# Designs tried in a protein design chat: VH-VL binders against Small ribosomal subunit protein uS3 (rps3). Part 18

Target 1, 230 residues: Small ribosomal subunit protein uS3 (rps3), of Nanoarchaeum equitans (q74mz4)
Amino acid sequence: MASKVIRKFIQNAKLTVFSQEFIRLYLRGANVSKVIIRQTPIVNRVIIYSARPKMISEERKAHLAKLLELKFGLEKPVIEVLPIENPNLDAHVIAERLAMGIERNIRAYRRLAQRYLETIMNAGAIGAEIVIAGRLSGQRGKTWRFKAGNLRKTGTIGQFELDRAFNIAYLKPGVAGIHVTILKPDAEIPDIIEFKSPEEISIEEIEKIDKEIAEKMKKYLETYLLAKQM
Key: E = the ipSAE of ESMFold2; O = the ipSAE of OpenDDE; V2 = 0.75 times the mean of E and O plus 0.25 times the DockQ between their complexes.

## First folded at step 6 (VH-VL; framework fv_tezepelumab)

Design s6 (from s3 with heavy chain H59Y T106H; at its last look DockQ between E and O 0.02; V2 from the best seeds 0.00; counts 0 for: pae O 11.4 > 2, placed apart)
Fold by OpenDDE, look of step 6:
Structure s6 (fold): chain C 230 residues (1-230), chain A 122 residues (1-122), chain B 108 residues (1-108)
Amino acid sequence: as target 1 above (230 residues)
Amino acid sequence: QMQLVESGGGVVQPGRSLRLSCAASGFTFSSYGMHWVRQAPGKGLEWVAVIWFDGENKYYADSVKGRFTITRDNSKNTLNLQMNSLRAEDTAVYYCARGPLYDVLHGYFDIWGQGTMVTVSS
Amino acid sequence: SYVLTQPPSVSVAPGQTARITCGGNNIGDEDVHWYQQKPGQAPVLVVYDDYDRPSWIPERFSGSNSGNTATLTISRGEAGDEADYYCQVWDSGSAHVVFGGGTKLTVL
């Protein structure tokens, strides 16, 4: 029984993700930030957050509803479109805008990336990163990384909520992937890193994350304790 | 307005040390890579060093590697260049310059200071 | 080391188009930036990423880059355009920012 429930949960989760991606693709150009699908026995609701809600007409909503029903089995979904507060701090919005901008002018990819980084930073972001991968500027497939501010993806800071989005620019020579990461200003970044003494470190918790690191820490702790006795 | 102001230039003897400073204002200093570029009298531009916005990654021209150290203090919006073992060929106007927000290595310099003159002579 | 080659000088009549070249091995694969420097002044970025232009730079300034040659084009040359111009790239092989030798533009 537990297995069936888990499978159903996974299936529903997958369905939700695919539906969300479909919605983003269908509404390309509307700068969709977030899609929430709520399924209840009474009604299926699809809430779409957009930087350009006016681009999502009633006709488009109606058509989208039909498509969701046909493709994903979402019965008679009610589609609601809501605005977003700060599009310049939204990774999905920026990724889409950048993708579309590059499609309009493939040669402007660097300038556009820089401009959007500035936009993000001016909007108050702590840090941001834009990664473009593909065949641009006549060169072989290459990856360009654009960084601004303070963006740490690993360590303690990596535990903080990063806004991440991926989009694709469809270009004549091929496709380019665009990845946008934003550390928003409201992210709680600890000012002070408190170092735990080796004795305070739970090896059991580390073993759950990485066994190799746990073994190293055990050895370190042993050495530390020996040194302390000297 | 965005501005860079160099200071610390002067006349020194060969083998001596000098520290240059660049004060940034009008932009988020901590978000940008910063460079030093120098120009000998009547000569062209020569890149000296770059430092990433995080202050950790650095590159140097071969001509100054091992002698010069680039640093920054983001809390004070300051870029520094410690110049040791100065040589006559180090005589130049030294500019600090701002790089772009992207690809610090392949980038351009969109903001320049007025420069500070360093003269190394016996 | 990677070398950028510029002509030492270029002359143009007022109202005519000046072209300043920057030669380098496969420079077309690199992002080229251009700077203008007037006597006693700091350099000013006039073209970046081969062809992009800062908003405060006149449209008369344009750039191109292909093969082994990058070119800065200044249309409708004015007396005020008289300056030294430098091209610049990053050399990944040596991990250096590299400048050209500079070109003195004279508007006759």
Scores: ipSAE 0.016, ipTM 0.562, lowest interface PAE 7.4, mean pLDDT 86
Fold by ESMFold2, look of step 6:
Structure s6 (fold): chain C 230 residues (1-230), chain A 122 residues (1-122), chain B 108 residues (1-108)
Amino acid sequence: as target 1 above (230 residues)
Amino acid sequence: QMQLVESGGGVVQPGRSLRLSCAASGFTFSSYGMHWVRQAPGKGLEWVAVIWFDGENKYYADSVKGRFTITRDNSKNTLNLQMNSLRAEDTAVYYCARGPLYDVLHGYFDIWGQGTMVTVSS
Amino acid sequence: SYVLTQPPSVSVAPGQTARITCGGNNIGDEDVHWYQQKPGQAPVLVVYDDYDRPSWIPERFSGSNSGNTATLTISRGEAGDEADYYCQVWDSGSAHVVFGGGTKLTVL
């Protein structure tokens, strides 16, 4: 019976990660960072941290709640949106801003990456890295790598103290994957374990509810797997 | 004022060695990749080498690979080029040049030194 | 390795527009940079990333890059623009910087 409990634990963890990424994609533009899903017998709470909480209207929260119930089995979830203390140290916020900036001007990738790295370092990061990978202007896939500070030489940092995020710029030639890694000076909050489980997300179930988002999630999964190997 | 100042050039015989230095001031040296670019008298620009800001990644033009070693000391804001087994074709003005902020793969050179002349002749 | 081809010389009358080309296979996929070098001086960056200028470079300098040709355009040419001009890319395949052969601009 132990293996059965272990399998259910793994399946629930994968569903939680998929739910979090679905929420970020559904609310794209609102600079969603941390998404906390707390299930209790009385209430299922979904806590969404955003750098632009006013972009998440009550109407959008209600629609999202219905989607989470139908596709993820979160019975009548209560969605709460909270602001982020320092968006400039949040890898998810930076990755989304960079992705959307590149969508507006593909040729600005270097200037945007440099400005966001400066912003991150001015906010107090020990180090940061931005990697942009894909076909931005031609037929060849390329990787652009920008670094500031030191990601590996801080000797007092415990495991899982890096803030990592991935996002996609949707471009006419195709897509570009964006990885942001930030090493923060004060890792006071619990560690977040990164899983590679997005590959097991059921796109077909999401398509039954929202075709547009399902297509973007399908591209997200394909791009995530490709970019992970780079 | 952002500035790069090269030194260590001179006249040497073929087969000998020289060490070039480049002193940087007015900017955060450790945030930039640094390059050496040379120009033979009356000729065009030829890239020589790059060292990334972490000091770990180095790339060399084929014409100098195995003979030249690029290094940096971020604590002293200095870039160096150790030039061994010099030949007549190494005769050039050597410039140090600053790459773009944070960029480790693609680059342009927005700050150049005045250059130091290396003459290799018998 | 990747080769950049520039005309050896270009002439322009004062007040007229000069265009200096930089040819390369699929150079439109590269970020192209341009340098001005006057006799006895170090190069000066005048255009980077195809079309951007450092803040100290006058708007008379502009760039474009499409297909197999990048172009540096100098409007209202002045005697002070007489110099050698080099295009440059970073060749990601070899991890090498590549310069064009240079173009001597003469303002008559």
Scores: ipSAE 0.200, ipTM 0.640, lowest interface PAE 4.4, mean pLDDT 82
ESMFold2 (binder alone), look of step 6: mean pLDDT 93; pTM 0.951
ESMFold2, look of step 8: ipSAE 0.019; ipTM 0.570
ESMFold2 (binder alone), look of step 8: mean pLDDT 93; pTM 0.947
OpenDDE, look of step 8: ipSAE 0.006; ipTM 0.500

## First folded at step 8 (VH-VL; framework fv_tezepelumab)

Design u1 (from s6 with heavy chain E56S N57E, light chain V97Y; at its last look DockQ between E and O 0.24; V2 from the best seeds 0.00; counts 0 for: pae O 4.0 > 2)
Fold by ESMFold2, look of step 10:
Structure u1 (fold): chain C 230 residues (1-230), chain A 122 residues (1-122), chain B 108 residues (1-108)
Amino acid sequence: as target 1 above (230 residues)
Amino acid sequence: QMQLVESGGGVVQPGRSLRLSCAASGFTFSSYGMHWVRQAPGKGLEWVAVIWFDGSEKYYADSVKGRFTITRDNSKNTLNLQMNSLRAEDTAVYYCARGPLYDVLHGYFDIWGQGTMVTVSS
Amino acid sequence: SYVLTQPPSVSVAPGQTARITCGGNNIGDEDVHWYQQKPGQAPVLVVYDDYDRPSWIPERFSGSNSGNTATLTISRGEAGDEADYYCQVWDSGSAHYVFGGGTKLTVL
């Protein structure tokens, strides 16, 4: 019986990830970066950061809200779209732009990767990496790797942010995966709205069901809180 | 304007060592992977070694693995090749060559030096 | 170690089109690069990624790659094109860069 509470916690986390990926797919082309879903007893807010917020019309917001309610059970979501401060330092934006660029011209993959890497570095990144893996032509899958600067984290706590994203280029032979990693200076890590945090888990309610599982979850929370302080 | 200049070639006996150097100018050296490519007299081109832009990874042809060491100094824009236990088969012109910008795989060589001759002879 | 096979020599008349082949198993799946080397000189990149040219190489140099054969094509051949030509790939299986044996182009 106690496994039901832990499964509910795991199911809610998985539902959040699926909702975020669904939103990115539905809004493909609008350069969506972060998607923050806040489920509270009073209101469910969906905050979408985009480099092209005008591409997300009120009509599209309304339709997306219906889909989230019907498909994911997110009751009456309120969708808010906000702009991104530095699109050229956003790994999600770069990965999507590169994926769509390769879809339009497979021959340009090297030139596009080099150009985006230069754009990232000119925007102030300490280091960046773009990896393209898959079949762009022929029968055999290949990996292309482009790197600039230094990707090793240095300096004081909170001085650097590692931004990583994955996207897919849909091509005739199949798909190509695109991994973008950007090491940013002067990252403001606490400026991220957290949908759910482990601190909000009711250990007391878990103990009512199973004390052994409550002990394991308590240890998990202690580890999470220690890592958060660092 | 962009230039690679090799030095350190010469005549040595089998079993001896040589150190080749390549001075780079006119481009951001630390953004490129660098290679050594050799050519025996009257023969074709043979790739020898590569070092990534930051020196973090190195690969060698089987014919030189364990005997040759590629290194770089990005502060001095210098590529080096330490060649130990030299054999007659290592006799060649050694070229320094630049790989593509940011690309650490699937390299082509867009800038070449004029080469330095290494002769291994008894 | 992946093997690239080139004919040892190719001859063409002035003003005609020269074609130099580079054979390899499934070479059409590789990115093929081509170099020109004149006597006593370093190689010069003329085609990369199968069919792209450096900005300083004239458009009469072109490339193609499919199946088991990559081809360097030089239209309107002239005496200045006499050189050795090498194809090259990167072989992911061995992590080696591989050159073909070279092709001597003669214009006459």
Scores: ipSAE 0.472, ipTM 0.760, lowest interface PAE 2.4, mean pLDDT 83
Fold by OpenDDE, look of step 8:
Structure u1 (fold): chain C 230 residues (1-230), chain A 122 residues (1-122), chain B 108 residues (1-108)
Amino acid sequence: as target 1 above (230 residues)
Amino acid sequence: QMQLVESGGGVVQPGRSLRLSCAASGFTFSSYGMHWVRQAPGKGLEWVAVIWFDGSEKYYADSVKGRFTITRDNSKNTLNLQMNSLRAEDTAVYYCARGPLYDVLHGYFDIWGQGTMVTVSS
Amino acid sequence: SYVLTQPPSVSVAPGQTARITCGGNNIGDEDVHWYQQKPGQAPVLVVYDDYDRPSWIPERFSGSNSGNTATLTISRGEAGDEADYYCQVWDSGSAHYVFGGGTKLTVL
């Protein structure tokens, strides 16, 4: 019984991952952000979030449904397409746009990366990173990293909820991998404790928060400065 | 308008110290790597140092390693260069320059200040 | 140390095309950037990432990079183009930004 449950779980997990990738590939150009597959005894629902929902016609939905049934065993799936609110803050959307842009003009990969990075930041992101890896210039494969804002990755600092996406640009000389990471403005950032030198501490700001602490800091600063002069 | 303005240059004796400052305006300073580049009189350009947007990484030219320190204050939009143990060969116009949004060190300098002259002479 | 080699001077007649070369070992695998510097002024980026151009730079300025040579091309040369031009790369081996020696362009 446990084995059957585990198998079903694994199958469902595989189905979800592979079907999502398939859907993104099939609907390439429609800027698919997120795909949710909900399987119930009554109905299988496939919810597709897209920045260009109009590109997903009823015909395409119908065809996709058939393909999902044939390829993944998803019985009579009902496909729903929903818009997304902020496509410029969506890592999947940006990754796809960038990939397609590079495919149109391979030489423009740097410019495009910069432009989309700016787009993300202008949309209100706290930070963003675009990584392009491949043979786009020269004879050697290279990795280019474009970074803006404050992107705190995993470390001693609390887990940030980063939006991450990967896409592939299919080019004549090969393929290029595109990674997009976005720290959205509504992300919960844990309190960061910064240690400032006594000289960097604004006593006035502390006074606004806690007068007792401010007084202690003043005394400490005085002591510190005296010690520094010695 | 994007602008960089250097200050702190002057005449100093060998072995002394000098601190240069660069004030940035017109762009999100905290998002860009910043550089110091110098040019000796009648000579070419020489890169001096780079500091990443968050100060997490710094690189120096071999000619200044151990003597110069690059820092930045993003809250004040300022770039600094502490120059210690100055030598005659450090005599140059010092430019602050903005790098691109690269986190890989293959970038260019797209905005330059007008420079500040540093003269090291006995 | 990685070295970028530029001719010390290039001369062109007005209206003619100037080509300034920057030589380096396998420079074609590096991102090359170009700067214009007029007397008494700060450098100005004219070409970046081998061939890209800032929007405020005239289309007369173009760049190419292959093999061991990068080239800055200035078409329809004007008197106002007289300046020193520098190529620049990042040398990962030494962890240095490296400039060429500069080329003085004269428009005769």
Scores: ipSAE 0.069, ipTM 0.646, lowest interface PAE 4.2, mean pLDDT 88
ESMFold2, look of step 8: ipSAE 0.452; ipTM 0.755
ESMFold2 (binder alone), look of step 8: mean pLDDT 93; pTM 0.952
ESMFold2 (binder alone), look of step 10: mean pLDDT 93; pTM 0.953
OpenDDE, look of step 10: ipSAE 0.060; ipTM 0.627

Design u2 (from s6 with heavy chain S31Y; at its last look DockQ between E and O 0.55; V2 from the best seeds 0.00; counts 0 for: pae E 12.7 > 2)
Fold by ESMFold2, look of step 8:
Structure u2 (fold): chain C 230 residues (1-230), chain A 122 residues (1-122), chain B 108 residues (1-108)
Amino acid sequence: as target 1 above (230 residues)
Amino acid sequence: QMQLVESGGGVVQPGRSLRLSCAASGFTFSYYGMHWVRQAPGKGLEWVAVIWFDGENKYYADSVKGRFTITRDNSKNTLNLQMNSLRAEDTAVYYCARGPLYDVLHGYFDIWGQGTMVTVSS
Amino acid sequence: SYVLTQPPSVSVAPGQTARITCGGNNIGDEDVHWYQQKPGQAPVLVVYDDYDRPSWIPERFSGSNSGNTATLTISRGEAGDEADYYCQVWDSGSAHVVFGGGTKLTVL
């Protein structure tokens, strides 16, 4: 039955997301970005992209592998660590660096956010936003928003890649949440389909690809018709 | 050297229009929100308008809403204020001021121009 | 609309400390900025974010902000400090910039 297959895929996706966030938390400080978990009948591979791969020692890999097996049921996982090509365009890396920077000097939060925003834009981002929320001074929590470029186009299919991340700064008076959103020029094209096993593919992923193609065609026709009216 | 230079001030009759310009140099103009602030003779500072670094959002003081239009041209490093339906109450020195880097909603003005005088009289 | 209240004038003897207040409801929850304006000149930022200074502003300029009052403190007052001083916030409720009415500092 299709609904039972869909529920199993959704359950596996939830466990994957929890495993990915656990890995980022366990390896805090190593600037972990993308975590890919491939479960196959023969091997379970965990691929960790990091801006500081040398901080992830073989001992830490072995301990992490045991934790993943015990807490998430990933039997005998093989952990691989790869470098990031451009850390300055990676939302997870920026969010962690900002969080740790604020932990070292709580009063620098505004300056650090502005400097990281400039760094993101200089690295080629179309747009970026940094939101810091929490109690950094005074008695009440506040929200600070730092924006650059154009994020209004985030709903356009096939032209943009949106990278979002959240991190927490642990401070003496409390915690502050940090959200980083980066809009990159290298978008994933919806009509390019990678081969996957049935267990790895959800019906929602297939429907999303079809929907993205349909929306791209609608947008093209609307733009063409509007231009012709002039 | 970071600099803002206003121009376009002058004497104009009520009901007429005037266009102010502000030329920026010495910094990356497109990274900053820009503001107009005015000061009537012998009076305090009054905020007039803001335009976001990318030109997409604009906010105006109630006293000028519907009559003034703030614009920017990031390719020419210029900020403009189109002032229509001018009133005697609009008589002031008009300053352009640089807002914070990318954060138009939380800020102070670290660079000011020298101002241009606008006089609205019959 | 949010209102900032400053005394119209403050006097200080040379070498003494001047304090200029900026009153507002819950102003301690706002980031307060201060500007100096000498006669015939444009305003100059002297304190931002309650207590930070631009690098070229002397350390004798300082600020504080708590409760309903922000204060600009000028220690060892000099004749060159005679100016009008304005406090300013960004009012998150209205999304407007608000200035105080200004305080004329006189060094006697």
Scores: ipSAE 0.006, ipTM 0.503, lowest interface PAE 12.7, mean pLDDT 79
Fold by OpenDDE, look of step 8:
Structure u2 (fold): chain C 230 residues (1-230), chain A 122 residues (1-122), chain B 108 residues (1-108)
Amino acid sequence: as target 1 above (230 residues)
Amino acid sequence: QMQLVESGGGVVQPGRSLRLSCAASGFTFSYYGMHWVRQAPGKGLEWVAVIWFDGENKYYADSVKGRFTITRDNSKNTLNLQMNSLRAEDTAVYYCARGPLYDVLHGYFDIWGQGTMVTVSS
Amino acid sequence: SYVLTQPPSVSVAPGQTARITCGGNNIGDEDVHWYQQKPGQAPVLVVYDDYDRPSWIPERFSGSNSGNTATLTISRGEAGDEADYYCQVWDSGSAHVVFGGGTKLTVL
């Protein structure tokens, strides 16, 4: 029984990942941000978030539904397309746009990367990174890294929710991988605990927040000052 | 309009110190790496130092390493260069320059200040 | 130390094409940037990332980079193009930004 459940879980997980990728490929150009597949005993729902929802016609929805049924066994999926509010802060959208841009003009990959980086930052991102890897110039594959703002990677400071996306540009000489990472402005950044010297701590401000903590701080400050005089 | 304005140049004796400042305006200063580049009279361009947008990472030319310190204050949109133990060979026009948003080290300088003259003479 | 080599001077007639070279070991693997500097002025970026051009720079300015030589090409040379030109790269080995020695372009 455990094996069946695990198998079903793995199958469902695989199905979800592959179906999402398929949907992104099928709807390439529509700037798909997120795909959610909700399977219920009654209805299979496929929710697609897009920066260009108008590009996904009813005909395309119907066709996609059929393909999902045939390829992934999703029984009569209902496809819903929803708009996205901030496409310039969406890593998937940016990655797709960048990939398509490079495909149109391979020589412009640096300029395009920079432009989109600026776009992300101008949209209010705390930080962003674009990595392009492939044979875009010269005979050897190279990796280019474009970075702006403050992209705090997971280290000593708590796990930031980074928006990450990967896309592929299909080029004549080969393929280029595009990685986009965005730290959104609403990302829960753990409070940077700045250690203020006890002398710099406003007890009055603390009293406004928590009286008990303020009293503890007062005692601590007194002790600190006494120690400093010794 | 994007602009960089250097200040703090002047005449100083060898062994003395001088602090240069660069004021940035017209762009989000905290997003960009910043550089100092100098040019001796009648000579070519010489890179001096770079500082990352976060102010943490720095690189220096060997000719100034250990003597010069590059810093920035993003809240004030200012770039600074503390020059200690000045030598005659440090005589130059000093430019602040903005790097690109990508790969600070491999980048170019798209905005330059007008420069400030530093003369080290006995 | 990584060295960029430029000719000290290049001369062209008005309307002709000027080519300024920047030599370096395997420079083709590096991103090369070019600057124009007129007397008494700060440098101006004219070409970046080997071949890209700022939007405010005329199309007459172009760049290429392969092998051991990067080249700045100025087509239809004008008197106003007379200046010093510098190439620039990052040397990862020494962790230095490196400039070429500069080339004085004269338009006769």
Scores: ipSAE 0.025, ipTM 0.606, lowest interface PAE 4.9, mean pLDDT 87
ESMFold2 (binder alone), look of step 8: mean pLDDT 93; pTM 0.951

